# VH-VL binders against Rho GTPase-activating protein gacD (gacD), part 6

Target 1, 185 residues: Rho GTPase-activating protein gacD (gacD), of Dictyostelium discoideum (Social amoeba) (q54f80r185to369)
Amino acid sequence: APFSSATLSFINIFKIITALKKTNAIETEGLFRVNGNAESVRSLWLMLNNVQEAIPVDGNSSAHDLAGLLKLYLRESKFPLVPLELFTSPAVPATIDEARVFVEEKLPTENVRVLSYLIEYLEQVSLKSSINKMNPIGLGVCFAPNILRSVNTNPSNPQFQVHMTNIQSHCNFITLLIENRLKIF

## First folded at step 7 (VH-VL; framework fv_pritumumab)

Design s52 (from r2 with light chain A50D S53K)
Fold by ESMFold2-Fast, scan of step 7:
Structure s52 (fold): chain C 185 residues (1-185), chain A 122 residues (1-122), chain B 107 residues (1-107)
Amino acid sequence: as target 1 above (185 residues)
Amino acid sequence: EVQLLESGGDLVQPGGSLRLSCAASGFTFSDYAMSWVRQAPGKGLEWVSAISGSGDSTNYADSVKGRFTISRDNSQNTLYLQMNSLRVEDTAVYICARDTPYWEGLDYFDYWGQGTLVTVSS
Amino acid sequence: DIQMTQSPSSLSASVGDRVTITCRASQDISDYLAWFQQKPGKAPKSLIYDASKLQSKVPTQFSGSGSGTDFTLTISSLQPEDFATYYCQQYWSYPWTFGGGTKVEIK
């Protein structure tokens, strides 16, 4: 994929979420569920890859395009935010205690930093669900395939195939993080 | 403007193999996840397999896992389904469907092809 | 797997009638439900996504409602071209699953 070589970094996640905050995206119905314009998202991706201090936002900036950029950045980064290979068994953390241990003992420090910042924003989004109609379950569905990925992209690998059949547990894990952020991070 | 045209359906004996193709036009193919859905004669719709826009991620129905392989050639705007170890119960019209872009985390189908018939019998 | 139960399996109606088709998910799928129309020998056509949002160029006689586990497709005034089989589909989690279909036949 053209964007698969991009480096996942806190700075880029920070820039995208800052742009979302500046556009008051959390008050937008269907945020992260409604698709942005693919061409606009691609243009924003190219802009992000040029060294810039911030993503410029104005009265014409689309919250849905910026939301799409965040998901694209997570999906197409060469190294996933939460590599599936970090689970000691194929089991995904399903309880608060399991998730806390995973974050404290298994996930690398920089990945924890990025993940905690992302989950904090998703929690803020869910707290405005009366306006934006996005709850932690819906956000889990939107983000799990973009956050939880294998570093092995070979579809013939047995481990990769096993992980791909467990999409529901991946969604549940992201929902758990959003609902219990303060108990896990 | 968006078109999906399937080909490759044929009569095959049990245990045989067949490769299906879906030619896409009218949109940027690599931006969209794609699925195969099948419909047995006189029955409803059954999802078979999905592949991300980049081709890096795939998913399969349990009934075809280990026997079918979904793939794509973004330079040729073509989706494929390699079908091995075919069974009589795989007899169906196989339909190509366009999903929302994979990075959006949602996969509802907005465009469908008309399908290609695969018959598995002796 | 999420089971989708669709009712009725078939119905007979006349042009101008109001038609209601129901779909029930075995678990909460929020509003991640789509409706499709299929005519004999033709490809399915997308009608509704996110339970209630109309696809581009779909006539306004079609509407969808519901959330969670119970959903409905309504055709407010049946037209001659609306005689077809209708399917619901959840896209909450893999595997994607469809309802059994509702055949709308001319009375």
Scores: ipSAE 0.000, ipTM 0.463, lowest interface PAE 13.5, mean pLDDT 83

Design s54 (from r2 with heavy chain D107E, light chain S53K)
Fold by ESMFold2-Fast, scan of step 7:
Structure s54 (fold): chain C 185 residues (1-185), chain A 122 residues (1-122), chain B 107 residues (1-107)
Amino acid sequence: as target 1 above (185 residues)
Amino acid sequence: EVQLLESGGDLVQPGGSLRLSCAASGFTFSDYAMSWVRQAPGKGLEWVSAISGSGDSTNYADSVKGRFTISRDNSQNTLYLQMNSLRVEDTAVYICARDTPYWEGLEYFDYWGQGTLVTVSS
Amino acid sequence: DIQMTQSPSSLSASVGDRVTITCRASQDISDYLAWFQQKPGKAPKSLIYAASKLQSKVPTQFSGSGSGTDFTLTISSLQPEDFATYYCQQYWSYPWTFGGGTKVEIK
């Protein structure tokens, strides 16, 4: 496989989201829920790590492939965007106040920047749910396994994470961030 | 283009052992979790075991836990199922199945092999 | 374990008929439900994932609906090649469990 562990970078998140915006991905039904083509996602992953320039986008670019790239990038980061080890219990923040305290006091500054930018885009996606059919709950399901991970686990199978962890609380946490972005960040 | 081909099914006595193989081609094997599913003659489908793309995590049905071991060799694109202490009720066609890529988040079976028959009889 | 109950166990139909098969989970599985088709002597073929999303190259007469505990597979116009056994599967939590199957037979 050509994939290797990569350090999470704001510029790469920016490049991917910029490409999604250029393809008008927010108007794509099932965005982040419908899988992209695995070979195409791999090709985009290789391209992403090699140059400082924007991801090329044209009329043949697939929104689903770019969506898959975003999830793959979050999943392959050497350190998770939100390490599960930052929580002293299996439960994650469930209220706006708890989430704000977590972001202000526990999450590293670099991770806050990436997370806030990502959540801003997911909020924009959810505001187009009448077209794309993706509401904050659906986006929480798609993103929680890729954002909330243990630092000790190689990214290999989100299904095992569902078995081993309280997945519903993780999904709810991401949904809470999307619905209340301005009050948390 | 995705192909999964099982082999190793045989007639064995109760208490015996067998090793099944599933040769994968047409995709990046290490990106996908893999499962074994079985179907007894005239019966429905039963999930047996799963393994992560890296091979670091495994899960088993209670009926086979402690007797069966799932493993994989990513350099050879091959999935294995080592079956020990076989019972008459393990008689089934064993089918390997591919889960979705690990980054998609929602894992489901998208491709299946043809299966290999294991018969446990005295 | 999550129990999956399929109804009916079998049905008889003619080419061109609309066929519906139901599947019920013993607890809320959101939309973590898949549908499979199995022809005699063959391995299963994946039809639908996430309750309603059609797998690549699956004919458009197949559709799925439902969420939570109640799910339906619909074949809008039965073709000769659609006579088979259909299974639902939950993939919400291990162990993954399948419904008992619905055999669609020729009248």
Scores: ipSAE 0.025, ipTM 0.633, lowest interface PAE 5.9, mean pLDDT 85

Design s6 (from r2 with heavy chain A33D)
Fold by ESMFold2-Fast, scan of step 7:
Structure s6 (fold): chain C 185 residues (1-185), chain A 122 residues (1-122), chain B 107 residues (1-107)
Amino acid sequence: as target 1 above (185 residues)
Amino acid sequence: EVQLLESGGDLVQPGGSLRLSCAASGFTFSDYDMSWVRQAPGKGLEWVSAISGSGDSTNYADSVKGRFTISRDNSQNTLYLQMNSLRVEDTAVYICARDTPYWEGLDYFDYWGQGTLVTVSS
Amino acid sequence: DIQMTQSPSSLSASVGDRVTITCRASQDISDYLAWFQQKPGKAPKSLIYAASSLQSKVPTQFSGSGSGTDFTLTISSLQPEDFATYYCQQYWSYPWTFGGGTKVEIK
């Protein structure tokens, strides 16, 4: 069954990506790979809940902190952007056709909107890999744990173990979306 | 500064139980996944268990599954390892390690405690 | 499980020498590899993450390189405090696995 995230909003993803664009984060080496300052990222996350308008950006803003904020926001959503439970039969989509069918038929409309916008930015990041050193494979590894999660967090459904066991297929799925965005969305 | 201090290591008989603690300070404890790593006398490092920052997700090495339980108390900034059905081969220095913040992706250890010795012998 | 093969198991060197330690993963781990230093009776100290990124306050004589399955730790000019055992670790997938260690001994 398709899932929707009540706590994951397009507007917040838009605000974070807009802030990343304003800092020219795309030209930062190791973007999404090099960790931000955890205290700063948490402060930004708290700010996100209190700000009606854009995230303020200036010469002191850290691209790595904003990158961390994007990952934290995806991770903290009550319902994951892509619930693992949607991959019931077959396994995680591994081809362009399987991914397109998944996006068109299985993933809820709001989740598609958020995912599409996110993947578009990650594609832009990967096109600057000569500068930022991040390719679609590297981005897949950075984002898969925050995007693909189980909805059940109780002890009878060990979300962390399921995720870690299948990490390669999850990373490959995100990489596939980045490399083939126009054929899938 | 970041500090991790282990305690609870002792001499125990095979089949016995022991609980280890790791007191964390100098950082926001709940933002970090945490692990236990062990080192048998004269041997290399072996990962034992990991727990998410929130405490709701755990993972274990096959050698300890069903016998060891990792847990944490974020209100007290403390990591625990409950060890049951101890075997002679569990004899090791047990070290708590701080993984990256839970949202940063796959974990690597950036800070380590000093360790606490667990000896399992008759 | 991903097996980490570290070589050599030990080496002898003099102060000022260039030392290289190799680590090989049994499967592609991208650059999800860390290097640690451990002195006798002490906790490990993190040196490098993401194959080549230095941890804070780690001396610049240490450098890491590699991707995929083959990785190298280099100490460009060995100092007296660098005589220790060095370990690599993959953090690509659970269980986290470590190399067998390389003991760097005084010649």
Scores: ipSAE 0.375, ipTM 0.692, lowest interface PAE 2.7, mean pLDDT 85

Design s62 (from r2 with heavy chain D99G T100S)
Fold by ESMFold2-Fast, scan of step 7:
Structure s62 (fold): chain C 185 residues (1-185), chain A 122 residues (1-122), chain B 107 residues (1-107)
Amino acid sequence: as target 1 above (185 residues)
Amino acid sequence: EVQLLESGGDLVQPGGSLRLSCAASGFTFSDYAMSWVRQAPGKGLEWVSAISGSGDSTNYADSVKGRFTISRDNSQNTLYLQMNSLRVEDTAVYICARGSPYWEGLDYFDYWGQGTLVTVSS
Amino acid sequence: DIQMTQSPSSLSASVGDRVTITCRASQDISDYLAWFQQKPGKAPKSLIYAASSLQSKVPTQFSGSGSGTDFTLTISSLQPEDFATYYCQQYWSYPWTFGGGTKVEIK
């Protein structure tokens, strides 16, 4: 089952977002848009399976590395946070009402919990766009490929190809969630 | 030190085939999307094809779809471009470029190879 | 496809001059724009990404600005090694597209 250990998935998202908050990442220009150091991000990701405490943060910690870690963690989850197979057609929700119905009726409860917490942080980031230069559209582009994925990555699967050609609708969906969080969750 | 080195460029006749290689070193190759970009003599840059770090996703410019195949061998740190049914208008220097790590947002190029010349003529 | 229009296609300048090159996207690409420098016979060198962020080791005379559809590359004081062709590129969506280039020539 997707997120059969939902508590473990939530805890890691919580740890990463807590580290971002401790670095005051929200005031970093290009947060989630500017790439971190790939080797540092990979090292942080590998440690998540062996760390029980909070992610250590010091004066040398890079907000961009922690931002990259969040995206990598979402990307590497065995089951995606929002499986593309949950959409009954190639189209994703495009209105507030469609998104609310999707969250209430289609997305598993634990996935909703993780997504809600993540979108809450992304909304906070977007509210500081005058400083960090990241608006809901920019965040949608950064996060959609890591959140909305097929459980089957075989290129011969027709569903996989359709999803690749509809990437803009995926970005728009995440943007919609950020802009309208209180009306959807 | 990041390095990208292309090879395989040659003179071929129209309708011929050619395989280009790009040898990568100095970074974790499998974490990065890679692209081929070409430049015809005296002309500007044209993006040709891209491949994800895992090799599972590929994209192509309309002008090469169905004729060119991008692939990679992550165990050998090598990017490939198989070019079939070559046309005179495919004459160009072909350059490999490193994109962003697969978990980051959209790819931007930070490192480029030197290029390898492909000439298609009778 | 997103079309990238650069202007001018060429310009003549002297060492020490302030040079401005513009790039226009046919649709909103936010800040997903990069700038490259290419010298004759050489591969491109990445200068700027995210419209305004300098790549490592790029001299500070280079700066980028803009968002949405209109973008500018500025060279504040042209050096002898800056005579080259400059390209913009959008990386908002496939197919990735480049501008036609701006050749910066000695006056």
Scores: ipSAE 0.426, ipTM 0.715, lowest interface PAE 2.5, mean pLDDT 86

Design s7 (from r2 with heavy chain A33Y)
Fold by ESMFold2-Fast, scan of step 7:
Structure s7 (fold): chain C 185 residues (1-185), chain A 122 residues (1-122), chain B 107 residues (1-107)
Amino acid sequence: as target 1 above (185 residues)
Amino acid sequence: EVQLLESGGDLVQPGGSLRLSCAASGFTFSDYYMSWVRQAPGKGLEWVSAISGSGDSTNYADSVKGRFTISRDNSQNTLYLQMNSLRVEDTAVYICARDTPYWEGLDYFDYWGQGTLVTVSS
Amino acid sequence: DIQMTQSPSSLSASVGDRVTITCRASQDISDYLAWFQQKPGKAPKSLIYAASSLQSKVPTQFSGSGSGTDFTLTISSLQPEDFATYYCQQYWSYPWTFGGGTKVEIK
């Protein structure tokens, strides 16, 4: 079934990451790289939008489905976590100092809060790369199209557009945030 | 469960037009990027065109740009390829393929249709 | 455009043999590589994605390895149903590009 847009909120990101932690997703090979079951992900997304409770987790819960839910939630949020319009150039920050200035001076405070929490989890995932095989570069590729979106473009699929136009700089930006979280946030 | 069924292949004269259809079933069609891939007789695979789940983004191989148009009707679970100004070198089996769900950062094909033969000859 | 080179273009093997097919990308594609099997007159069947991840219901005699520019598909013990043409595909960036194919024939 089709679904309606959702407003990005710290509580929903918290609920999804909490569920990932409860499934020990951090030790799952290919986390965020291996796709979940799309029908299951959509069912979880509908549940998240229509209830206020924590995401139920049991022995049958799929880490890949919860990973897909995190990406879908970021994608379907009413406003993007990092609007592309906040960059003064098509190019995004490429150095630690540029990223710090962007976070401190350009990104709204609530978006910083959500982004810092998300990046903290992705850093934890990357620190277990010997087990899960996911490094900061791989995580950058998985997350950039869902985090970095335009707020006022024709509603073109941002994931598809990013793959066609400027994906490398967007992926590098997310990788930079993961590798240098403490120096940027 | 998942099915992709192509139709519309025919014998066409050079300069002619043809529309191919791919009927999808067994999954939420609007969640997926879709592609057309072709294979000329005795040759390998060649990607032709891709379309996003919503239909608002498309991409084309340089060899078909300006002549082919990919589109979809999510209410009917159908993918289309409108082919204009056909050339002898467009002769191929045209296969529709399911790409990844739109929220995934991966663009690989997991299901393929059986294909429909297009022959361009005078 | 990323060029994909497969070798060999064809090989002959017997049931029970180990078969290795190689694929080389003209630039670093990380692990964004898929492998497909195609039998005469049939559509391709997806075998492997992310260089080494098996698609559902694909037999365990198939395995993939590699990263960056050099990749291999291995069939550990060739079965009668495995005689087919195999293709690699990069999905790092558009346009999607395929290798030229490797035909695995019976000896």
Scores: ipSAE 0.468, ipTM 0.774, lowest interface PAE 2.6, mean pLDDT 86

Design s8 (from r2 with heavy chain A33S)
Fold by ESMFold2-Fast, scan of step 7:
Order: sequence, then C-alpha cells, then structure tokens
Structure s8 (fold): chain C 185 residues (1-185), chain A 122 residues (1-122), chain B 107 residues (1-107)
Amino acid sequence: as target 1 above (185 residues)
Amino acid sequence: EVQLLESGGDLVQPGGSLRLSCAASGFTFSDYSMSWVRQAPGKGLEWVSAISGSGDSTNYADSVKGRFTISRDNSQNTLYLQMNSLRVEDTAVYICARDTPYWEGLDYFDYWGQGTLVTVSS
Amino acid sequence: DIQMTQSPSSLSASVGDRVTITCRASQDISDYLAWFQQKPGKAPKSLIYAASSLQSKVPTQFSGSGSGTDFTLTISSLQPEDFATYYCQQYWSYPWTFGGGTKVEIK
C-alpha cells in the first residue's frame, strides 16, 4: 500500500495505545497473542492516514483488532523502531547495562521516545498477567519481529529477515526492556 | 469464506516438468505468506517452499532447491509452484497453505487447500 | 534441521476417552509449535498454534501444552469425528518440520 513509506510517529502510537486503553484491552485474555481479524486491522490502519484526531472506539470494538493494529503499524514503518543494523558485537544486548548503553548511545532520540512509551504500555499489560495471561516473555515473542527489523528487508514475513537465525535473542531483548524499563530508560 | 484451490497435478515421466496453481479467495492475498506442503502416499507431511506476501522472499526445502520455483501473482490471487527435473520421490499430494498475516509475528498455517496429486512414474 | 519426534505413532481409543499425544523437538523452539488434524483423503485442519492457542472454531475438547522441547496435545473426550491422524509442526526456523503423525483409531 502507498502508506508503507510513512515514518513511525509518536502521535500514531499514542492514538493506538489510547484506543487500547479505552477498550480496557489490558484485561483481555491473550492480548497481542490472539490474532485480530485481518480485514478489520487493515481498515483501522487505513484510518490512521486520515486527518482524524482519535481512533473511534465503541462497545463493539475488538481489543484484538486494536492490538493487531499496533503490531501492523510498527511493521509497516519504513524505518524499523529498532534497526537490526544498530547491533554490533556482542550482537543483541542481553543485560540491563548493555541495553541502557544501546538506548543511550546507539538508538536515535525519536526512536527512544517511541520505544519507551511502547514498553511502558507493555509493562502495564504484563502487570495484569493474572487476568490477560500475557507475561514479558509472551509479549517479547509477539513484538520482537515487528520492532527489530532490518532496513534492507521488505516487511512481509519475519522469517525472511536477514537475522532470522537470532530470533530468540530478539525476543529476549524485548522481554528485558519490559522487565527492567525503569533501569534502562 | 477463506478458500484455497489447487490445480495442475498430473502423471509425469521422470525428468519432466509441471506447474501447480493455488487459487485463493475470501481474504487479502498480499497480506499473507504462502507455502507448499506435500504428502507422499501413506506418508506424513513435508514442507516444500514458502513465499512472502510481497513475493520478494522465498525459501525451499533442500530436497527441491534448484528444481522447484515458488511464485505468486497478487493481482490474480494465485500461488504457483514450477516443478522441474521431477523424480519418482516427488510423487505426492501438493497442498497450498496460508501463513498468518505478516504483522502478527507468528508464522503458522491456519488454512489449507485440498491438494492436487502429482505422480512421477515411467 | 530441527527434528520433531511424535509419540505414539498410533493408538486405539473409544468415544469418550481422554487421548494424549506428545511431540519432542531436537532443540528449544520456545512456543513455536502447531498441531494439525488430518482425516483420510482430506487436507490437514489447523487446531492449535503457539503451543496452546486454539484456532477459531476448534472445539474446546482440544488443548495443547508445553514449551521448549516437549509438547502435548490432549483430547479430553474423544468424539466420533476425532478419529484422524494428528501432526505437530515447528515454525521456529526453516525448514519447517513436522512430526511423523499419530493415528487415532477406533478400538
């Protein structure tokens, strides 16, 4: 679609997360793990390209569709939120100190802003895991392929990325950010 | 609603070629990676090949690399498998399968076609 | 390649029985495991993904569990339509690999 070149923006992440909060998505079992309806998700994604201030939400709005929208929006950004090319030796940060250095020294300022806001919401989701059944490990699995991408690979399937052989380390990195947000950001 | 219909299976001599098609309907075809999976008579399932939603990336099982080519036409909602240098061991029902939408982060098969039989025999 | 070992290769059961099928991966695949049902002469039907998540319209008698290398599919009360062959599949890394299948037959 023509919107695939769109820059990842804080405003759109804010709109999507606000809609998730309005639907009380945080108390939905399997949030981000259970798939939304793909056609509904696409419809919502097209709506983000209108001049409208907020995503309309009513009693019939699906938390799973809004969750899918967040993942699709991250996936369709021309520049990934965390470009794989920014990882050098030892590759992917595995400790709190390594992640803090990465955020402070390697990741661009606007990407840090978006990532910190996103991780803050995912932490809130994980704190309700007794209800929604989503812990930091599960959220890492759902988000890593959409957050950590190569700038040189078209976003159509996570398994076709150059660094697909390191998929577990990518999931672990997102889990680390969720579990240690206040020490990293 | 979602439908996958394979065609093109036939009886072929060893060394011959066939082109299989899978016609997709009921969903936005370009949002989904697609795969071909085969099953030899009385045997289990074997993954053959996969193609990304855009068609930009492909992958193949070692047993078919250099002989089979997966492709797709998103304007016609059709998946293809071009099979060259066919061997007796390629005899199987070939089934197209749909992966999850590319943004869901998990790539697994959710819908399967009915399959088309390819027999390689003298 | 990741090898998937499925057990048993076949079993006999009666309607109403609890059936368990196991699947073991040769390496850690986290929860990247799916289960499929195949009836004679038919294409597979997807049952479970992410080790434990039911596909839409799949009856609640089916459940999956496990993570890492060891996985289980359970049918809590076998129905006449559940006599079929069941396959596990890892989607952790290419090539995608399937278990050898478990045929559930009438006793």
Scores: ipSAE 0.366, ipTM 0.736, lowest interface PAE 2.9, mean pLDDT 87

Design s9 (from r2 with heavy chain S52D G53S)
Fold by ESMFold2-Fast, scan of step 7:
Structure s9 (fold): chain C 185 residues (1-185), chain A 122 residues (1-122), chain B 107 residues (1-107)
Amino acid sequence: as target 1 above (185 residues)
Amino acid sequence: EVQLLESGGDLVQPGGSLRLSCAASGFTFSDYAMSWVRQAPGKGLEWVSAIDSSGDSTNYADSVKGRFTISRDNSQNTLYLQMNSLRVEDTAVYICARDTPYWEGLDYFDYWGQGTLVTVSS
Amino acid sequence: DIQMTQSPSSLSASVGDRVTITCRASQDISDYLAWFQQKPGKAPKSLIYAASSLQSKVPTQFSGSGSGTDFTLTISSLQPEDFATYYCQQYWSYPWTFGGGTKVEIK
């Protein structure tokens, strides 16, 4: 990896989402689906490692770059936000009740805090789908590969098209959380 | 500025071997999956092979499996295609294409090189 | 393998015309479809991904639509530089497969 994997932290998720809100990213077409500039995303990632700094936002800041930063941060975290190993029994939640039980009983407290905050923002994005063209299904596709990972997988290892690795159930799970946030969290 | 520059295309006899290179510049090469796509004279596009950002995973079209090997050297920003047991039907312009950065979760081409011509004939 | 069928194989148009090119997948590929433009003797240029998302620096006359098996590329007002061959590509599953191409010719 060209840079250190970070331990997942609420503070960093908060900083990234705050920057997205400051750029009014929610009204950007294809938010999280349209790629940012990878060099800019990488630069932002390196800067994010300075925990005491807020992400600087100005008139030239790209919503797509900040969106890419959020995905990269989730992907590069030492431990995944939702470890795939937690799904061994029961399988991936497919109903509201199953998701609620999973969040309440299986997912660690700090992970719940981060996931809840992230899903809240994604719900807000989906409510502006008339402008940004991103619905819960589209957001599920963009986020599932970065949120749901095996603890045994190096995040800098090759991941081309994780949505192509039969992760339909993972995408559906994230979609379910976005559509039913208040019933699950 | 993103640039992909292919080299190594040549005239080779059936059964021969050839190694293609694609020199990348203007971006962090190690963040991107890469592919080789070919186009036979007067024909359409055909995907040949893909390699992930670290070089650990590869995929191949059935027409080249067992004969072609894709590899990369991230320290030198270079993509390779080793072609063995070449056939007349492998005659094509071979084009280097950049796939999506590994964190984006999609896998499509955004930048293409100009290609290098491989001719397999007597 | 997923087969991609483009229609028409060629069409004639004048500058300023609205041009529509269609692409059909042999099975559901959701929105995992890209469009490319290729001019004679040159490498392809990426236009659209995820069926409808424009690549960076692609002119606004280009748009994509569709989902599932049926997809459309539209050029709202054909420019002189738009005379080219257009290809669709599915990236739902390996092997990646391309359509046969649609040549847009001067009328």
Scores: ipSAE 0.278, ipTM 0.678, lowest interface PAE 3.6, mean pLDDT 85

